# Miniprotein binders against Putative type II restriction enzyme MjaVIP (mjaVIRP), part 12

Target 1, 226 residues: Putative type II restriction enzyme MjaVIP (mjaVIRP), of Methanocaldococcus jannaschii (p81326)
Amino acid sequence: MLHFGGFIMEINHISKILEKEREEYIRNKVEEYLKQGFSKDDAVNKANQSWRTYIGHRIQDVIYNLLKKFLKDSGLKVTTDKALNNRNLPEELDKVKRLIAINYGEYLFLPDADVIVYKVENNDIKIIAIISVKNSFRERRFETTYWKLKLKESPVTSHIKVFLATPDKDNEISYKCPNGKPKKMRIILEYELDGIYFLKEDFEETEKAKHFGKIVEDIIEISKKL
Short names: E, the ipSAE of ESMFold2; O, the ipSAE of OpenDDE; V2, 0.75 times the mean of E and O plus 0.25 times the DockQ between their complexes.

## First folded at step 30 (miniprotein)

Design x22 (from x18 with R17Y; at its last look DockQ between E and O 0.73; V2 from the best seeds 0.00; counts 0 for: pae E 3.5 > 1.5)
Fold by ESMFold2, look of step 30:
Structure x22 (fold): chain B 226 residues (1-226), chain A 100 residues (1-100)
Amino acid sequence: as target 1 above (226 residues)
Amino acid sequence: SPEEVYERIEELAEKAYESDDPKEILKIVEELVKIAEKTNDPFLVLFIVLELLDIAEESDDPELIKEIAKLLEKIAKESEDEWLKELIERLLKEIEERLK
């Protein structure tokens, strides 16, 4: 009765729902930075940056908890890169970490992933997908595609699906050819990633660019093929 | 922290799923509602609503289901978020159809 797609479509407006808090948040943060001795211009800039970070974290927390809930009945487990950075990991999570880490000689780095989906069969762990949650593309526009390409370089990680979830409030990647001109960022992200899932209604839907409400069904289908 | 609140909600939901006693389940449901009443985060409230609906869906006790519906109605009436209020009201219709 409770299906992810039908129920979760309401949160496709998540950034709009949270935007009503912005004015008061910015006002309070500006006052906080002014008390720390910053100029008004600096305080405003810092407050706006703080808002973008705050909203980004709230969106990824909502996505993580909903995916964890709705994938559980299909035998799929969910974790985060934050959880994998904890000291003295349980054996299961230590294996998950080792299965997605990229080796750079003396250094190991986790891909930019907010959510990692995996399953456990016969004490073996299979990583299904990682989901990067991006609120905006002001900086590090192609970071997610970089991690997809790195994961493709190893036989251990080449099967892992890499998804991007975004409200794309500023329409940075919502359309392939806005006003008749190809949007490089949308074209490249869609080409390189396994899927882009929009937390909004107004975007150009394709085989890889979909409403966020489709992500649970897609992940479950992928997991059955692995 | 927000993570700790989500973890508490999940712990309560697990206790409810493992219980065979409707009175124990109702006490857990009431604790979940208290968490929803203390927060201004509409997505925490949404998460609690989803757990309450799952508990109602798995229950064979019509009195427990009726009490959960009453508590969901309270959450909807007290919500400052129109989208959440409308969502809960739609879900209440589904619960009420089951009780028929």
Scores: ipSAE 0.393, ipTM 0.754, lowest interface PAE 3.5, mean pLDDT 85
Fold by OpenDDE base, look of step 30:
Structure x22 (fold): chain B 226 residues (1-226), chain A 100 residues (1-100)
Amino acid sequence: as target 1 above (226 residues)
Amino acid sequence: SPEEVYERIEELAEKAYESDDPKEILKIVEELVKIAEKTNDPFLVLFIVLELLDIAEESDDPELIKEIAKLLEKIAKESEDEWLKELIERLLKEIEERLK
């Protein structure tokens, strides 16, 4: 499994593969919204918004299932914030939920956590990492950074690594200083987060900015230190 | 939903892992392949391929491994995605090397 893991984790074209479905998806959604009584312009706009949400979820699902599969042999488990959004949670997931909760005084809220990696040892749960998955950075550019900073404020959550996984289809954060001009978003995300993992080949590699194929190894290494 | 399909794939894979009966494993493999044939999502197909490979690697039955290889070849031939075909072909070579 490990030998295949490196190669399989080199999914560099995930965005391109999914983008092939876009035209048909948009066409179908536009037709649906027209039938609902929306104007042509509104239907197109709504279809584009729907597409962004749809493709985002698909990428998240792929990454979640890849991590789940390749971390399984190491004894690590994965879940999602969506799975934790249930009234009747198994004891294990209820503990996970409580261990990632952020204190806002009278209220506890969960960070955005597309993927949560944890281990169970002697009936104790240790949260290892949270992975945020972003296809594009048009919206909520620093949301992951916000959650990282909030997690650092508590000794309960300060150890949790926060990673960003992205194909960065629009090259928004692939390079720090293209043409000699600093890209603010890349610099801030790399500085504040524990790592950025790219599902592409064309990016500036650094100590914190790596190919997605390295994420499993990095998570396993972190897990051994906890 | 894609999520439900992923869950079903995982459930089937777990059943195969827990089984010591090659006949039962083969039935599970056939069900996984049926899911692959019905889906247009190349990533779901990828995950099925990965599960089939894991089943093959854990199997001590050469006949089962050969059958899985045959089914993987079928999936590759039916795939519209060149990257998935190439992946399966590479994996098949590794399976064949283990069978020698």
Scores: ipSAE 0.531, ipTM 0.806, lowest interface PAE 1.1, mean pLDDT 88
ESMFold2 (binder alone), look of step 30: mean pLDDT 82; pTM 0.799

Design x23 (from x20 with E58R; at its last look DockQ between E and O 0.68; V2 from the best seeds 0.00; counts 0 for: pae E 3.4 > 1.5)
Fold by ESMFold2, look of step 30:
Structure x23 (fold): chain B 226 residues (1-226), chain A 100 residues (1-100)
Amino acid sequence: as target 1 above (226 residues)
Amino acid sequence: SPEEVYERIEELAEKAYESDDPKEILKIVEELVKIAEKTNDPFLVLYIVLELLDIAERSDDPELIKEIAKLLEKIAKESEDEWLKELIERLLKEIEERLK
């Protein structure tokens, strides 16, 4: 059988591949916002914000579909937070939702999880991992670590592995100590999370910071221990 | 929607898995290729390529495997994405081992 790591190595250029869409996307969005009556400056700013959201969703969709395919033969299932927010939720997914929810007194919220990996054994559901997909660390840079810490607070969720997947095109977290200075964002993310998986070739590899091609093997190994 | 397209691809792949008739499977393969030809999303094309590879790996019919390889080569030749061409070419080498 084909090994996931061998085939996703070319996908390490995912940001560059998708960048071909950027110019046309921005142009079309600027014209759309101008038609709505926005000023030129507002239209440009809105178009750039729209692109950042769009590209993030595109990367998430690619990751979701690949993981779904490559984890299936190991008895692992994959869903998304988008699917879990559906009003007409199937019983299986309703159980997944309840098993990752975090209690805030009178409120119950899902962690910011883009992709959720779980298994079903003997009518039981075990959540294996959640994967947060970040294209950029411009805003909410430590949100994923917050959710890891919240999941650790309960024995029901403390086993759940929390991963970050990112192309990190701008090297915001690719190196621990660039120029001899600790990069706070990389240090904290690596310390608190169970793994960071880079969709690029050049980064400082460690036990927790790996090429994205390792993620399927890692998830399968973790699932065997649960 | 993109989700509907992925669901259709998975439905077709399941039908191919359940079939023992190479001619029926080839029709399904051709339908999958048609979906790949309609899109300009290289990651959707990649997903279809992976499904075609799975069908070829499960097949005992060398003529079906040869047809799948021809269709994969066509997809690679028509692709505007160099990374996808290179990936498909590598996958084709693995299919070649099945034909020997």
Scores: ipSAE 0.403, ipTM 0.763, lowest interface PAE 3.4, mean pLDDT 86
Fold by OpenDDE base, look of step 30:
Structure x23 (fold): chain B 226 residues (1-226), chain A 100 residues (1-100)
Amino acid sequence: as target 1 above (226 residues)
Amino acid sequence: SPEEVYERIEELAEKAYESDDPKEILKIVEELVKIAEKTNDPFLVLYIVLELLDIAERSDDPELIKEIAKLLEKIAKESEDEWLKELIERLLKEIEERLK
């Protein structure tokens, strides 16, 4: 069994690796936008925005694929909200989609679900966890919290664990009370969510705030209780 | 797209998992390595490395395991990322210990 533990330490490098690509990426995008007729300032701003989107997707993809691999031996399956955005879904994924849908009266909408972990037993699907992946908290800081609260409102979805995975590059939520001052975002996210998993070592560990390396074990444990 | 590459890697890994033929598995391994050589994304390379290790761990064929080890060494030598190189080297030591 690939000791997830040894690989876990390597996850801490994800952010560093991605940052090495930033300068080249920005340069190329700036050039592209200049060719499109944007001003230098607009080109730089657009390039930075493009980078944030790009890096976010890359981190999400890495985490998705890692979880898929490490949960496979436990018989757990993973998917994404993107995969569920298809008109022609296999029966299994169609069931998954319906089991995470949030009721807004006349409409059903899916929560933001970068990773969805579920199990199939006797043709029944049980949703175990939703994992939101955030590289930075500049935008939509409490979006994951919103979805957690919405999922709690229905007996169909109330059991679903909602986790946040983040490298927290800017140390926005790594500590609760740095210098004696409470960080509102850390406190609220930790309180409302079922867990926060850090892709770094330098953070304040608590019962709910753990290293990303613990997420597989935690998910497996939850799956056994469902 | 990176997504398509991940899907292809998964398809290959599944085929390897379902196969009991070392020759077929070796062909799949070689294809995975070709993907690794063509990509500049270290995370894709890492994912392939992990799949190769999984295949090696499930294999009862020492020759296949040795071949996978050789291919991993090749990937490590070609890697521009020191962390990935170090990781592969560490994993290779684990494989070598299993072969004793």
Scores: ipSAE 0.237, ipTM 0.634, lowest interface PAE 2.4, mean pLDDT 87
ESMFold2 (binder alone), look of step 30: mean pLDDT 82; pTM 0.809

## First folded at step 31 (miniprotein)

Design x24 (from x22 with D54L; at its last look DockQ between E and O 0.64; V2 from the best seeds 0.00; counts 0 for: oily stretch 39-57 1.65, pae E 3.7 > 1.5)
Fold by OpenDDE base, look of step 31:
Structure x24 (fold): chain B 226 residues (1-226), chain A 100 residues (1-100)
Amino acid sequence: as target 1 above (226 residues)
Amino acid sequence: SPEEVYERIEELAEKAYESDDPKEILKIVEELVKIAEKTNDPFLVLFIVLELLLIAEESDDPELIKEIAKLLEKIAKESEDEWLKELIERLLKEIEERLK
């Protein structure tokens, strides 16, 4: 536990580390798209879009592995929505999948769940939390909020905590009222979600907005009440 | 794939935590370092560094801790990332303080 805090504080540099790879990545992708017959402007735009997707996945992977590691000693388990998309699931994961499914009448759909934290007690599975990982808020700004609200509508899923983890590189939600002007996105996300966890130091801390270093402790505490 | 490497790192770390034999732990540590040397992914290296630190912290064998410190120094020297170097250097100081 002691070293998690210090190590996680170092995660503040994840965005910086990834940015070092960006120039080379973009260059290579631009060349690829040019060879495919795209214009220079289109190639650059496509490369940038590809980079956003790529970096998003890498951050998600890092967060997943960190949570998996640091929650293991508490007996908590971690999975992803990607893992649940398989047709042949182990019984445990099949149960997890069913316990996070959202009812749309004739259909059940899974929420966007980059990381799913659950526990197994007496052969029963309890879903503790879903963590959405976002590098930027350029697209689908309130998607996590939508899923939180949908989960809240069912007594089966209403207890599931929904957290957002983000480096917020562009300072889109780091402060509530910078220069006296309310940041709508920060206010809404903080209000609707159970917590926002920042992979950075420069943000406005509140009861719900914390450094990512606190997420493990918070999840463990929630798990004890479930 | 990076995912496979993460899984391997975790597997090795688990084996180290389950072992009471410093020799076995050292072999695992050496394997982790080999993975770090072969990868160009700074996050994978970071995870390995973390695991090595945790192994060192749980160890009561000063020789094992010293060896881990040496291996961390090696990783730092081979790293092209200044941030990672600085991180490892900070961690090494923590390890050294524990050896006192």
Scores: ipSAE 0.278, ipTM 0.654, lowest interface PAE 2.3, mean pLDDT 87
Fold by ESMFold2, look of step 31:
Structure x24 (fold): chain B 226 residues (1-226), chain A 100 residues (1-100)
Amino acid sequence: as target 1 above (226 residues)
Amino acid sequence: SPEEVYERIEELAEKAYESDDPKEILKIVEELVKIAEKTNDPFLVLFIVLELLLIAEESDDPELIKEIAKLLEKIAKESEDEWLKELIERLLKEIEERLK
């Protein structure tokens, strides 16, 4: 009677645990960039950029593997934006990619969809949800909301649930009205998205803003309606 | 690479789930534990712990379950991450209840 909710609550510390790696990671990267001929200031800036990419991918990989494991017995499959950007796509993943792409004339672009949940019924693919994973909101504050709005514009994608998964390290969206003052980013994200799932213990919980440990149950329930 | 290690863990776990031979399953479990012993990434260890627990949950062989519990206890003892030790200790209590 091991299940996702009871087990996953422990990963609410993922951001804090991974932060312990930052100092050594940045030191090693600065040395690497200095050997490539960059100035110290440029090497430090590049190392910090490299860290943000690295830790984002690590958190995404953890989320992906947990969802893949816990959704499998419900007949749900999980993939990532990384897998969809490979040159040699299996036919199934090529269909997934086409089903979430947004049309901009000559170009098709994928929304901010770090992790994608779908099901397959007789070689027909149904996209259930996409999950955007963000460590912080210092840049690209509303990209997930923009992509939800774009998906709503077409009847073929309007059913796709768009979730945000975040440690919210800097408490940028943890509360709607801290100190009685509305936090625009949290209010807009919660209004526009189908759910926000926090990988931390301290935040304002609402019907749409939940602990990450609830995401598997929510996805399974949604899939039954499709 | 980290991605290759996650894939290896899943491949080993799938072989264990499809096997009916406790000796084969135990060999796979021991290989998973060796991966956990070689990494300093606590989340790779977490995924291995999860797979060991699910293998034990599906098993009807008390001796295999006992061996898995011993290996989980070893992982917890060797871990420097207190949250991981506490998680494994809680999971071991659930396994012990099943064996009674």
Scores: ipSAE 0.343, ipTM 0.711, lowest interface PAE 3.7, mean pLDDT 85
ESMFold2 (binder alone), look of step 31: mean pLDDT 83; pTM 0.813

Design x25 (from x22 with L46F; at its last read DockQ between E and O 0.76; V2 from the best seeds 0.00; counts 0 for: pae E 2.5 > 1.5)
Fold by ESMFold2, fold request of step 32:
Structure x25 (fold): chain B 226 residues (1-226), chain A 100 residues (1-100)
Amino acid sequence: as target 1 above (226 residues)
Amino acid sequence: SPEEVYERIEELAEKAYESDDPKEILKIVEELVKIAEKTNDPFLVFFIVLELLDIAEESDDPELIKEIAKLLEKIAKESEDEWLKELIERLLKEIEERLK
C-alpha cells in the first residue's frame, strides 16, 4: 500500500503545474470571446475570470481523487457536493446528503463543501470530515467558518471536522503575524476550523496548520474515534 | 468524461487486485498504460503511475514486476512533464532494489 506522505513533492507541485495551463487556456478563451463580439479588453477580462473558476475546479478534482485513492483501504469513502446535487442519487449518497444538510426552517441546504469523507457500516453512514478547497480568499473569505459554525449547532452534525485545503500562493493566510501584524484571516480561520492544510511548504506550521501530505493520516485517526 | 476516465482507472486497478493470474494482471497494466498514452492531463498519468506502483508492490511475481518497470520507463520517456519523469525515476529505483 502506498503512503500518501511520500508524495510531498508532487503535492507541492499541484498548483504550479496547473498554472502552466494558464497561458494556453487564456489564449483559447480570448479567441472564443472575440468570436462572440466582445472587445479585446472585455474578452481578456472574461478569460481571466473564467480561468479563476477553472483552476479552482481543477485543484478540487485532483484533491478529490487523491483522497479517494488513499482513504479507500481504510474503509473510508469520498464524495463531492456536486455529486450530491445530481438528480439521480443512489441510496447511499442520498443518506450522505441528508446527514450533512442544514435546516433553515422550511428550507434544507447543503453546506458549501467541496469534498466530503464518510464511512459506511451496515448501511449506517457516519460523516467524518468536509474539506473546502480554496485557491484564493478574495471573496467569501469566511465561508468555510460559517459552515463549521452551522454544523456545530446540531448534535447530529457537531462531530463533523471541517478542513480547509489551499495552495495559498499569495500568502494570504500562510503566517499569523506577517511583519508583526496579526493577519485576521489566518487567525480566525485557524481558530474556528479543525485544520488548515497547505499545498506548499512555506507556511507557519501549528497544531492545526499542516502540510496537505498529513491530511490522510489525520482523517484516518479521526475516523477511528467515531 | 474526465470523471469516467478516473472511474475506468479505478475499475482496472480493482480488477488487477482481485486477480491471481500474472498474465491477466499484465493485460490490465497494459490497458492502464494505453490510457496514460492517450491523455494530455499529467494528473491522470500520475494516478496511473500510482496504480502501477500499487500493483507492483502487491505482486510476488518478479517477471510481472519487471514488465511493470519497463512500462513505467516507457511512460517516463514519452512524458513532457519533468516532475513526472523525476517521480518515475525515483519509483524505478525502489522497484529495482526489491528485485535484488
Scores: ipSAE 0.547, ipTM 0.828, lowest interface PAE 2.0, mean pLDDT 87
Fold by OpenDDE base, look of step 31:
Structure x25 (fold): chain B 226 residues (1-226), chain A 100 residues (1-100)
Amino acid sequence: as target 1 above (226 residues)
Amino acid sequence: SPEEVYERIEELAEKAYESDDPKEILKIVEELVKIAEKTNDPFLVFFIVLELLDIAEESDDPELIKEIAKLLEKIAKESEDEWLKELIERLLKEIEERLK
């Protein structure tokens, strides 16, 4: 498993694969919205918004299932914030939910956690990492950073690593200083987060900015220190 | 739903890992391939390919491995995705090297 893991995790074409579905998806949605009485321009805009949501979920599902598969042999477990949004949680997931909760005084809220990696040792749960999955940074550019900072504020959650996984289709954060101009978003995300993992080949690699293929190894290494 | 298909793939994979019977494993493999043939989602097909590879790697039965290789070739031929085809071709080469 391990020998193929690095190669298999090189999903560099995830964006291209999804783009093939886009035209048909948009066409169908536009038709749907036109039938609902929207103008052509509104229908197109709504279809594009729907597509962004749809593709985001698809990428998240892929990343979740990849991590679940490749972390299984290490004894690490994965879940999602969606799975935690249940009134009747198994004891294990209820503990996970409580261990990632952020205190806002009278209220506890969960961070955006597309993927949560944890281990169970001696009936104790340790949260290892939260992975945020972003296809594009058009909306909520620093949301992941916000959650990282909030997690740092508590001794209960301060150890939790926060990673960003992205194909960065529009090259918004792939390079720090393209053409000598600093990209604020890349610099801030890299500084505040524990790592950025790219599902593409064309990016500026640093200590914190790596190919997605490295995420499994990094998580396993972190898990051994906890 | 894609989620349901992922769950089914995982269930089948787990059954294969728990089985010591090559015949049972082959049935599971065939079911995975059927899922791949019915789905238009390249990611689901990709995950099936990964599971088939894992099953092949853990198998001590050369006949089973050969059959998996044949099925992977079939998936590759039926795929409209060049990336997936290339991936499968690379995996097949690795499988062949292990059979040597």
Scores: ipSAE 0.539, ipTM 0.817, lowest interface PAE 1.2, mean pLDDT 88
ESMFold2, look of step 31: ipSAE 0.483; ipTM 0.811
ESMFold2 (binder alone), look of step 31: mean pLDDT 81; pTM 0.794
ESMFold2, fold request of step 32: ipSAE 0.545, 0.391; ipTM 0.831, 0.773
ESMFold2 (binder alone), fold request of step 32: mean pLDDT 82, 82, 81; pTM 0.800, 0.799, 0.797
OpenDDE base, fold request of step 32: ipSAE 0.464, 0.460, 0.461; ipTM 0.788, 0.786, 0.787
ESMFold2, last read: ipSAE 0.453, 0.505, 0.445; ipTM 0.792, 0.818, 0.787
ESMFold2 (binder alone), last read: mean pLDDT 82, 81, 82; pTM 0.801, 0.796, 0.801
OpenDDE base, last read: ipSAE 0.393, 0.401, 0.400; ipTM 0.752, 0.758, 0.757

